VHH binders against Profilin-1 (pfn-1). Designs and how they scored, part 38

Target 1, 132 residues: Profilin-1 (pfn-1), of Caenorhabditis elegans (q9xw16)
Amino acid sequence: MSGWNAYIDTMTAAAPSIKRCAIVGAADGSVWARTEADNVFKASEEELKTFVALFNDVTQVPAKGADIEGVHYVVPRTEESLIFGKKENTGFFAVKTKSAVLIAVYEGPNEVAAQVRKAVESMQTYLNNAGY

## First folded at step 21 (VHH)

Design uk10 (from ui11 with Q102I)
Fold by OpenDDE, fold request of step 22:
Structure uk10 (fold): chain B 132 residues (1-132), chain A 123 residues (1-123)
Amino acid sequence: as target 1 above (132 residues)
Amino acid sequence: QVQLVESGGGMVQPGGSLRLSCAASGFTFSSYAMSWVRRAPGKGPEWVSYISGSGKSTHYADSVKGRFTISRDNAKNTLYLQMNSLKPEDTALYYCAVGGPIPPPLKGETQHWGQGTQVTVSS
């Protein structure tokens, strides 16, 4: 599909609990790459536009939560370039770079979250080091 | 299999115009942003523009802003690039690509560009 698919594959390989994953434009939520087939990332463009805009002021996100793929997640806390949410045995990690937002939706016990975070943050670091 | 076929290139004088097209198949076209990328002789690929899946948002490199317009027809699975006020510096092989700007190199990466369409701006 695109060169960004390699990033999707890298993240999903690094964290098997990731069910769906997407890389979107930080400016508009446009989809650059996503998981497909049985694990299609299904967030709409409008939803993603709203989601990426959360990074404009992450301090407000815990109070209102975040929606991905029509699912509302509780956001315990945020960091400058990190938003993560939880819902029952699912959750997501979203990291922002200069140009992109990487989103990983995972399923499993809470202990799998650390691996998911590491996967997306590794890509974030890679992109940041590349000036992206 | 993803297929991208660029067309519409040619030779024009400075100040001229061209309209490029990219016929896409093998994936859900409307679900993805699409980009135009160009490669000038002796230079690496340069991202030119991208448009969101719905077509509602567009972005341009500073070098082409105000002169180029990206658009798409999702019913026809076609991406367009209207190029006005062309300059010699715009001379390049133009490709369409799935997604936004060109990602940094990554082992195992796959780029699905077409054969490209040549744009030559010369007096």
Scores: ipSAE 0.925, ipTM 0.954, lowest interface PAE 0.4, mean pLDDT 95
Fold by ESMFold2, fold request of step 22:
Structure uk10 (fold): chain B 132 residues (1-132), chain A 123 residues (1-123)
Amino acid sequence: as target 1 above (132 residues)
Amino acid sequence: QVQLVESGGGMVQPGGSLRLSCAASGFTFSSYAMSWVRRAPGKGPEWVSYISGSGKSTHYADSVKGRFTISRDNAKNTLYLQMNSLKPEDTALYYCAVGGPIPPPLKGETQHWGQGTQVTVSS
């Protein structure tokens, strides 16, 4: 699909609880790569533009929550380059780099959340080190 | 399978114009951002321009801003690059690619480049 597909594959292999993920432009929410086929990451560009704009002021996100794929998540807290959300047995982690936002949606208990966070942050670190 | 086919290259004089096309198939074209990337002879890839899936957001490398215009026709699954005021430095093999700037390579991953379309700016 794109050279960004390798990043999708690396994250999903590192954390099997990830069910869907995407890499989107930090400025416009446009999709650079995503899971496809049986695990399609289905969010509109408009929803993703709203989502990535949350990183402009992460302090306001816990009061509002966040929407991904038409699902509303509770966001307990944020960090400057990290937003995570929870809804029932599902959740997401999203990390921001200079140019991109990496989003992973997972299923499972809180025990798997650390694996998902590590998977997205490893790619975030790799991109940051490359100036992205 | 994802297929990207570039066309519209050629030989032009400095100051001339060309319009490149990229025919896309095998994926939902309108869902993805697209880029133009070029490779000059004996050099590595250089990102040129970017357009969002909707076409509402565009970006350009400083070396081409004001001279090149990226566009897309989502009904025809086609990406375009209008190149005006061409310079010898623009001589390269031009490729279209899915997504944003050129991703840093991951270990064990091979970057797949198609045939591209040659642009030669020479007297």
Scores: ipSAE 0.743, ipTM 0.874, lowest interface PAE 1.0, mean pLDDT 90
Fold by OpenDDE, fold request of step 22:
Structure uk10 (fold): chain B 132 residues (1-132), chain A 123 residues (1-123)
Amino acid sequence: as target 1 above (132 residues)
Amino acid sequence: QVQLVESGGGMVQPGGSLRLSCAASGFTFSSYAMSWVRRAPGKGPEWVSYISGSGKSTHYADSVKGRFTISRDNAKNTLYLQMNSLKPEDTALYYCAVGGPIPPPLKGETQHWGQGTQVTVSS
């Protein structure tokens, strides 16, 4: 559907534990691409607007947590352009570029988290180098 | 299968106006941001504007800000572009696209643009 779908496919191929994934506008949380079919990313635009705004002050996020797809995640810590959360055997990684936020929701033991993080950060680096 | 059909183009004099339409099908229209892009003669594609799924947020390239207005009707699965104060440099083939700005090239990338609609601004 979108030229951004190739980015979704690249991240999910790099980390098989990713169940759902989306690329959204950093300014407004608008959906540019997302996983579909059996693994539809279901966050609403309003929820995503709130989520991307977390990057305006990441230092406050651990105290509040983060909500994605109606699920509340504990956020142990944050970085300037990285927010990640955990809930039981699930979690998410979200990275911010100049124009976009990339979100990956995964399932599995804690050991799979490193691969998911690498996948989204690799894409972040690619987009940053391209000026996006 | 995603289908996008652009219409509303034509020939106008400088300072004139046009309204473009894009009929979308094959996906959940309201779930995605939509964009207008254009390709002028001898130039690569240029992002023009995008609007969020709900229509509450809009963004414009500096070259068209204040002159163009993007909107959508989710009940009709239709995207619009109102073009006012047209200039010769706005002459291009205009396309609608799913998503925000044009992504960087990536192997496996698929763009589902329609045939486009021609806009010509000339005295």
Scores: ipSAE 0.928, ipTM 0.955, lowest interface PAE 0.4, mean pLDDT 95
Fold by ESMFold2, look of step 21:
Structure uk10 (fold): chain B 132 residues (1-132), chain A 123 residues (1-123)
Amino acid sequence: as target 1 above (132 residues)
Amino acid sequence: QVQLVESGGGMVQPGGSLRLSCAASGFTFSSYAMSWVRRAPGKGPEWVSYISGSGKSTHYADSVKGRFTISRDNAKNTLYLQMNSLKPEDTALYYCAVGGPIPPPLKGETQHWGQGTQVTVSS
């Protein structure tokens, strides 16, 4: 579909607990690639525009939480270019590069969270090194 | 099966205009950003412009700002590029693609391009 699909496939292969993921434009939340078929990433363009804007000041996100795919997540912590959200047995990691935001939604116990984080940060590092 | 078919290229004098079309099928067109990409002779691919799925957000390479306008008709699953004030430097094969700017290639990944549509700007 798009050359960004290879990034989707790499992340989902590296962390099988990822159920849905997307790569969106950092400026506008536009969808460049996402999981499809039985695992469609279903966030609207409007929701994604609001979501990527959270990276404008990540320090304010823990107080309000974050919404993605119509689900409200508690945000226990953030870092300069990373937002971690949690709800019950599900969570997400989102990382920002210069041009994009990579979002991975996973399901499973807390033990898998580190694997998901590593998967998205590996792609973030690759994109950062390429100037994206 | 995702298919993208470009058309509308041709030969034009400097200062002229062309409108490119990209017919899309095999996916939910309105859910994805779409790009125009070009390949000039002897050069690698250059991202030209992208438009968000809804069409509300547009982005352009500096080299085409003010001269090119990207648009889409989601009812017809068609992407457009209006090209005004054409310059010889715009001579290239033009392709449409799903998503935003061209990603850096991953190891072992092969980039595939369709036929494209040729734009030639010459005196």
Scores: ipSAE 0.783, ipTM 0.889, lowest interface PAE 0.9, mean pLDDT 91
Fold by ESMFold2, fold request of step 22:
Order: sequence, then structure tokens, then C-alpha cells
Structure uk10 (fold): chain B 132 residues (1-132), chain A 123 residues (1-123)
Amino acid sequence: as target 1 above (132 residues)
Amino acid sequence: QVQLVESGGGMVQPGGSLRLSCAASGFTFSSYAMSWVRRAPGKGPEWVSYISGSGKSTHYADSVKGRFTISRDNAKNTLYLQMNSLKPEDTALYYCAVGGPIPPPLKGETQHWGQGTQVTVSS
């Protein structure tokens, strides 16, 4: 389908705890690819537009948290191109490149969070090196 | 199964206009950004434009800004490209694709394209 689906598949294979995943346009939150079928990534275009705008000033995000798929997450801290959130035994990692934001929603204990982060950052690095 | 069928190409003189269509099926069309991509003779794929799922956000390559307009009709599952002020450099096979700009290929990936619709701009 979308040539971006290979990125979805690579991230979910690298970190099996990822439940849902999407690649969206950094400028507008438009969906370029997402998990489908039993694990549809269900965030609306309006929610994603608000979400990607958080990268315009990551320093303000910990004070207000972040919403994805109608779920509110606590954001303990951010990095220049990384936002992650936690809620109970679930969380997300989102990374920004020049043109895209990669979002992975996972479930599991803290041990799996590192693998999820590594999976999204690997794709972020690949895209950055390619000028994306 | 996702299907994308391009149409509306043809031969035109420089300065002319064409409107391309892309009929989509097999997925929730309104949930996804859609792109136009072209392949000129002797060149690899070049991203032309994309439009968000709702149609409210549009993006263009510098080479076509001001001349091409992307649009969509979500009720008809159809993507459009209005091409005005056509130049010989616009000669290419035009394809529609799901998503934003063309992604870099992942290791071992081979990109496959459908038939497309030919646009030829010549005297």
C-alpha cells in the first residue's frame, strides 16, 4: 500500500510490545501510514495536528501532558525531537524528523520502554540521514 | 486490497492544462494523506504534491507551485491533480500513492509502481 508501511512493519517487528503505530506529517499531522486491522491507530486528524504541534516548543509539554487516541498521558520530560508519555502500564514514544513524526504506543513494564524508544529512534536516524 | 487507478493523461502543447484523476478503493480513503508522484524519462521518482486526509492541508514541490493544484473528493474516493501552464519538463508518468512524500527505501526494499497515466508536453 503506502511505501511508509515498511517503516511501520520495521518498528513493530523490532519492538513487539508496540500495540499501535503511525507515521504522520510533521507540518499538519496528516496520516501517511498506520497500523490497521485489529490494532487500528485511531487518532483523528485534528488530534494529530494538535499533537505534532507540541514539537514547536517541547519545553511546555511536561506541564500539560499529551493526548493521543483520546488518552491523556503524563509527559515526565522531553528532548528536542522526542516526546514520550506514560499512563499506567501503557505509554508512547514520538520522534520528529524534518518532515515526519513517528508515533509508537506500547503496553508493558519499564523494561520494554527502552526497546520501543530504540525502535523509533532507529527509524528517526535513518530518515534524518536521508534528509527527511 | 488497496487499488489506485490513474487517468486523465494525454498530449498537450506547452502552456496547456490537464486534470488527472486517481480512483481509490480497498482502504479508508479519507483517513490517509494522498500523493502525486511522477517519473520523467531517465529520472527516478519525483514527489509532486500531497494532500491531507480531510483535504484541508496541501503541499507542493517547488517545481510545480502555483501551476498545479491537488484536491480530493472523499465521497467519491477520488484524488485529483489540476495541472496548468504545463512545460516540457512536466512530461512524465504520473502516479498516485497513499501517504506523504516518497519515503527513502528501507534495506532490501524494492518500490513497485502501477501503470500510471502519461503526460506529454511537446510542440
Scores: ipSAE 0.779, ipTM 0.886, lowest interface PAE 0.8, mean pLDDT 90
Fold by OpenDDE, look of step 21:
Structure uk10 (fold): chain B 132 residues (1-132), chain A 123 residues (1-123)
Amino acid sequence: as target 1 above (132 residues)
Amino acid sequence: QVQLVESGGGMVQPGGSLRLSCAASGFTFSSYAMSWVRRAPGKGPEWVSYISGSGKSTHYADSVKGRFTISRDNAKNTLYLQMNSLKPEDTALYYCAVGGPIPPPLKGETQHWGQGTQVTVSS
């Protein structure tokens, strides 16, 4: 396993509602690490390339939504380095660092979203402090 | 389990060339970006290059840009590094790794790579 898998494990362990995670290159959507086995993160490179490009202009994302793993999510709002989406009792949080995009897909009521956000933003902060 | 086996290293004079290979197993090779990293004696590891899973995107450290070329053969689960115009400062043990640039350490964790392949550039 790669060194980036430690980051996947850390995010996944931060909230039981997190089902799948991935760390991808911010420039190209390339997969650096992802959850595997029964919780395989299934987004293709092409899909991820499109997804990470959303960070180039996050203001347009709420109007069109976002696709991850072939699922279309409604995006209520965005921040400069944060995109999150919802679909029924599922959702995702994606945060951007200098070099990477961290993605966590979760299942549960809206109340679990805060914990998922905290998990990915904590990792974002760690990486930013390290120059990533 | 993930296995990475590097080969192709050797000793060359400045300006020479080498081609490194990395045989990968134990995971879906084409689904992941792959990197080359190197460690010179007495120095920390340095990221060299990475290539996306499909091979459509490549990235290089400034120190090797224009001289090194990363490529992959997904049918053979093999990663390559063509090194041209080699310099003494390229002398290092070269490793392949899954993913992009070297991540920061988490709670004292260490990177676990293969045995590596030694590249020595000397006149």
Scores: ipSAE 0.914, ipTM 0.949, lowest interface PAE 0.4, mean pLDDT 95

Design uk14 (from uj19 with K107P)
Fold by ESMFold2, fold request of step 22:
Structure uk14 (fold): chain B 132 residues (1-132), chain A 123 residues (1-123)
Amino acid sequence: as target 1 above (132 residues)
Amino acid sequence: QVQLVESGGGMVQPGGSLRLSCAASGFTFSSYAMSWVRRAPGKGPEWVSYISGSGKSTHYADSVKGRFTISRDNAKNTLYLQMNSLKPEDTALYYCAVGGPQPPPLPGEHQHWGQGTQVTVSS
């Protein structure tokens, strides 16, 4: 069925501050897996298409910010394959692989952000090594 | 629980056509991309095609591009694969799956597949 759910579960277990998480197609923002139930990751396909296109030129993203789930985040920094967004006591990390973008929305102070980044980057590295 | 039931397979001659169906239940079908995956005898799974949740975006493996068409009917929770100009190399069990191309399994994880639907292309 959905082997992507194991990646969702691994990230949320590695960083408990992650409240919602999704894996989407890098080309089109289509949802491949997401958190469900009481913590449903809710973003439209149109919003996610706009979001993944930010990776086409990450240098422009800090000036624009980013929208996920109808929430606007300031983007203090980006890297070639990573976007970090922040709003109050919540934030997100998104990382890009060849085929996918992994998105984790978290809550908590800055001290937990490193755990979240590490969780998504670990899965990014695993996918990159496998050509995904 | 998620349930995917494939149908529409059969035996056809080279150059023939088949239309596969995948009936989905147990999740919000229209929210997720859906894939077709095939497993030829003695081989592991090969991703064939995926379609976005809305149906607006489609993607194909090079080996089927121009011959296969993926589509979906979100009102009926059904995924389709129209297969034209079939070749003996298309012989396989065909499965539907949630999401895009299925990832490598994580350490200790086992891949699980349903029954699938058999497509056999021979004279």
Scores: ipSAE 0.820, ipTM 0.906, lowest interface PAE 0.7, mean pLDDT 92
Fold by OpenDDE, fold request of step 22:
Structure uk14 (fold): chain B 132 residues (1-132), chain A 123 residues (1-123)
Amino acid sequence: as target 1 above (132 residues)
Amino acid sequence: QVQLVESGGGMVQPGGSLRLSCAASGFTFSSYAMSWVRRAPGKGPEWVSYISGSGKSTHYADSVKGRFTISRDNAKNTLYLQMNSLKPEDTALYYCAVGGPQPPPLPGEHQHWGQGTQVTVSS
């Protein structure tokens, strides 16, 4: 479908706990690629627009949390280009590249989070080095 | 199966105008941003413009800003590119693609573009 799908596939293969994944424009939250079928990423354009805007000031995000796919997540902390959240046995990692935001929603115990983070940060590094 | 079919290209003089179309099928068109990309002779691909799924957000390369306008009709699954004030350096094969600007394909992957439509700007 999209050249970006290969990047989705790479992240999901690297971290099996990822249930849904999307690559969106950092400027507007537009969907460039996403998981489909039984694992369709369901966030709306408006929700994603709000979400990507969180990266404009990540320091405020822990106080307010973050919403993805209509689900509210607690955000323990943030980094300059990293927002992650938790809700029960689910969570997400979102990283910002030069032009995109990569979002991975995962399910499992807290121990799986490390692998998910590694997957999205590895992709972040790759894309940044490529200029994207 | 995803299909992208570009059309509307042609030969025009500098300062002329063209309107390109891209007919899309095989996916939920309105759910995705769409891009125009072009490849000039002897050069690599250049991202031109992209538009969000809803059409509410548009973005342009500096080289075409103020001259090109991207739009879409989600009811028709069609992407458009209005090109005004065309210059010789706009000469290229123009492709439409799903998503925003994207890096070269990963190893073993290929670009998901149509056959393209030729735009030639010449005196």
Scores: ipSAE 0.925, ipTM 0.954, lowest interface PAE 0.4, mean pLDDT 95
Fold by ESMFold2, fold request of step 22:
Structure uk14 (fold): chain B 132 residues (1-132), chain A 123 residues (1-123)
Amino acid sequence: as target 1 above (132 residues)
Amino acid sequence: QVQLVESGGGMVQPGGSLRLSCAASGFTFSSYAMSWVRRAPGKGPEWVSYISGSGKSTHYADSVKGRFTISRDNAKNTLYLQMNSLKPEDTALYYCAVGGPQPPPLPGEHQHWGQGTQVTVSS
């Protein structure tokens, strides 16, 4: 059985502004877990492979932007293991661990972005401490 | 409700082969990576292999590379593990799971495993 769904549930509970969320393999973008039902995270395997490869050189991402679920985001800033994307009143945070990338797509003003970032970074830290 | 049913285990001599199957239902099978995990007697779970949803990307633990082959048939919602050149150290309960290598449980979370399928390799 998969324990990755608990990570999805923890992030969405911690930051209600998260509308869709996924955990994907850092090596290949394969989907390990995602939000389902009425809020399905709908990125193709090919799009996710391209997306996770952005972490190979995060310094080039602000010039290129990023695509998730067929939506193009401006990337105003990156950190070594974090990409922040923005489009109108929506955005995403993506964080990378050794084996996985955690992606949270949110809606709301910039004031909620800190809560979303904290939610994904909390899970990133937990995984990093366990060697994942 | 997600359901995973493992089968194909048995007793086999060293050097032998077995093919495990995992029948999946209750979710969109082709959208998710799938793993094989094993638990040897007296040991915790060891990740063995995973395959991407499309089947185009495969990954293996070093201990099984070159001997085991993961595959899937998305039309039949079935995951497979072909195990060749089996060794006594491959003796374990094998089960399938959704996703890549399983993460540590979160605080207050219990890991839950199905019945699995037993593989026993002995002379």
Scores: ipSAE 0.819, ipTM 0.905, lowest interface PAE 0.7, mean pLDDT 91
Fold by ESMFold2, look of step 21:
Structure uk14 (fold): chain B 132 residues (1-132), chain A 123 residues (1-123)
Amino acid sequence: as target 1 above (132 residues)
Amino acid sequence: QVQLVESGGGMVQPGGSLRLSCAASGFTFSSYAMSWVRRAPGKGPEWVSYISGSGKSTHYADSVKGRFTISRDNAKNTLYLQMNSLKPEDTALYYCAVGGPQPPPLPGEHQHWGQGTQVTVSS
């Protein structure tokens, strides 16, 4: 498939609580890679275009929340290149690089969230160091 | 199993045109962005262009803007690259790939390229 699939596999292996994962273009939300089969990441291109645009001003995101796969998440925390969303016993972390946004949707209590964040940030750092 | 088969290459004079095709199977073609990548003799891969899954968004390397046009036919699971005003520096083996510009390989990762289709531009 996509050379981005190795990044998907690395994140899901590092944090088993990740249930679905995608890598999308930062400019347009186009899907470059995603989990498939029983764990298909199902967001539409229009939803993903809206989602990646949140990184244009992360300070506005906590007030409005974020939608992924038709699910609305509250956003208690953002950083310049990171959005954390939460709904009940599920959540997501999304991180932005120059070219892409990496999205991981997980299940579990807050104790697992740190591992999910670390998994996505590890790939973000690898890409940043390579100029991507 | 994902399969991508490139075709349409050949030998042309400078200023000529070619249209490349990429037949895709084994995945939901319309869900994914698709790229063209080229490898000139003795060089590493150079990203050329990508198109979003819906076809609404297109992107080009500066070296080909205005000369190349990427398109797709989601009903036929086919990706295209129309190459006009060809130059000797466009000579390369051309590949299609799933996704946008390909990332650096992870440590120990081996990335596979198909056979590609050869484009040769010479006098």
Scores: ipSAE 0.805, ipTM 0.900, lowest interface PAE 0.8, mean pLDDT 92
Fold by OpenDDE, fold request of step 22:
Parts: structure tokens; C-alpha cells; sequence
Structure uk14 (fold): chain B 132 residues (1-132), chain A 123 residues (1-123)
């Protein structure tokens, strides 16, 4: 579809437990690329606008959690450019680059989370080094 | 399959105006941000502007801020770029693209832009 879709494919290939994935603008939550077909990432623009704004002050996020695709996740902790959450056997990892936020929603036991985190952080590093 | 067709380019004098259009098909247009990018002779691609799916948020490169206006009509699956106060340095082939600022192509991948529309600013 677009140049950004190749980045989606790279992350999902690196972590098979990722069910849905999106790349959005860090400034406004606009969707640049997302998984489609049977695994459509369905967060609205307004929801994503609220989500990306969480990165303005990550220290407050654990107290209130985070919402993605109408699902509320518990956020155990945050880092400066990393927000992650969990709900039962599902979770998400979101990382911020210079211009974008990468979001990966996964299903599985806690053991699969490490692979998902590695996939999104690797892409974060790649994009930051490229100036994005 | 995603199709992007740019139009509206031409030759104008410095200080003139042009309005570019991009007809999109093959995807849910309103679900995605859209960008304009340009390639000047002898230079790499330069991001110009992007607009959110709803059209509520717009962003511009410093080089065009205050002169260019990006907009969209989701009912027509069309992206626009109003270009005012044109300068010789705006001369380029202009493309529309899905998403925000366009990333470098990964190995084995190509750019997913249309054929582009030529803008030439000359006295």
C-alpha cells in the first residue's frame, strides 16, 4: 500500500504474537500505516490523538492506564519513549520516535512480551537513526 | 491495489499560484493521513506537507509554511495542495503519498507514489 507498510510487515514478522500494529503521527495520532484484512487496527483518530499525548508526561500514565481500540489496559510502568500495557492474555507496546509512534497489540502469555518489545524497539532505533 | 494520480502542475512566474490534486483509490482514504512530497532537479525527495485522515490536523515543512495549504475531500477521495507565492526553488516533481513524512524504502522495496505532476517556477 505505502512505504510505511513495509515497516509494519517487518515488525509483525519479527514477533508472530503481534495481532495488530500501527504507525501513527506523534504530533496528532494520524494513521500512517496499519495492519489490515483479518487483523485491522481499529483505533479512531480521536483515541490515537489522546494516546500519543500520553508521551508528553509518561509519569502519570500508570495511575490511569491507556486505551487502545476501545480496550483499557493496565500500565505497570513507563519509560521516556515507551508505554506498555496488559489485559489478561493480551497487551501492547508503544514506542515514540522523532516523528511517529509505533503501536503493537499482542496476544499470549507474558513470555511472548519480550519478543514484541524487541521488535518495536528495534524499529524505533532504525527510524531514529534515519531521522524519523 | 493503491492508485495515486497527481495533476494540476504547470509553468508559472515567481509570485504565481497553482493548485495540485491527487486522486486516490484502492484503500479507505479517510482512514489515513496523506502527504505531498517533491523532488527537485539534482536533489533527493523533500517532504512538503501532510494532513490527518479527518483533515483536522495539518503540518508543513518550514520552506513552504505560510505559502502552501494542504486540504482533502474524503467524499471525493481527493487530496489538494494550494501553492501561493511560488518561488523558483519550488520547481520540482510533486507526488502524493499515504501517511506522514515518507520513510526511506527498505531493501527490496520501492516508493509507492504516483507518476507525479511537474511544477516549474521561472521568470
Amino acid sequence: as target 1 above (132 residues)
Amino acid sequence: QVQLVESGGGMVQPGGSLRLSCAASGFTFSSYAMSWVRRAPGKGPEWVSYISGSGKSTHYADSVKGRFTISRDNAKNTLYLQMNSLKPEDTALYYCAVGGPQPPPLPGEHQHWGQGTQVTVSS
Scores: ipSAE 0.929, ipTM 0.958, lowest interface PAE 0.4, mean pLDDT 96
Fold by OpenDDE, look of step 21:
Structure uk14 (fold): chain B 132 residues (1-132), chain A 123 residues (1-123)
Amino acid sequence: as target 1 above (132 residues)
Amino acid sequence: QVQLVESGGGMVQPGGSLRLSCAASGFTFSSYAMSWVRRAPGKGPEWVSYISGSGKSTHYADSVKGRFTISRDNAKNTLYLQMNSLKPEDTALYYCAVGGPQPPPLPGEHQHWGQGTQVTVSS
């Protein structure tokens, strides 16, 4: 579909627990790429606009949680460029680069979370080194 | 499959104007941001502008800010680029692409752009 789809495919392939992914603009939440078909990432532009704005002040996010694809997640903690959430046996990792936010939604026990985090942070590092 | 077809290019004198169009198909057009990128002879690709899926948010490279305007018609699955006050350094092959600023290609991957439309600014 586009050059960004290769990055979606790379994230999705990094761990079987990753179900849906998206790459969105850090400034406006616009969708640049996403998983499609049976695993379509369903967050709206308006929802994503709100989500990416959370990175403006991550310190307040644990108190209020985060919404993705109409699902409310508990956010145990945040880092400067990392927001992750949990809901039962599901969760998400979102990392911010200079220009983009990478989102991976996963399903599984807490043990799979480490692999998902590694996947998105690896891509974050790659893109940051490339100036993105 | 995704198809992108650019048109509207041509030759103009410095200070002139052109309006580019990109016809998109093969995906839910309104769900994605769209970009214009350009490639001048002997140079790498340069991101020009992108617009959000809804059209509510627009962004421009510093080199074209104030001169170019990106827009879209989701009912027609069409992306536009109004180029005013054109300069010789704007001479390039112009492509439309899905998403925002285009990422570096991964090994074994190629860019999914159209055939491009040639813009030449010369006196």
Scores: ipSAE 0.899, ipTM 0.940, lowest interface PAE 0.4, mean pLDDT 95

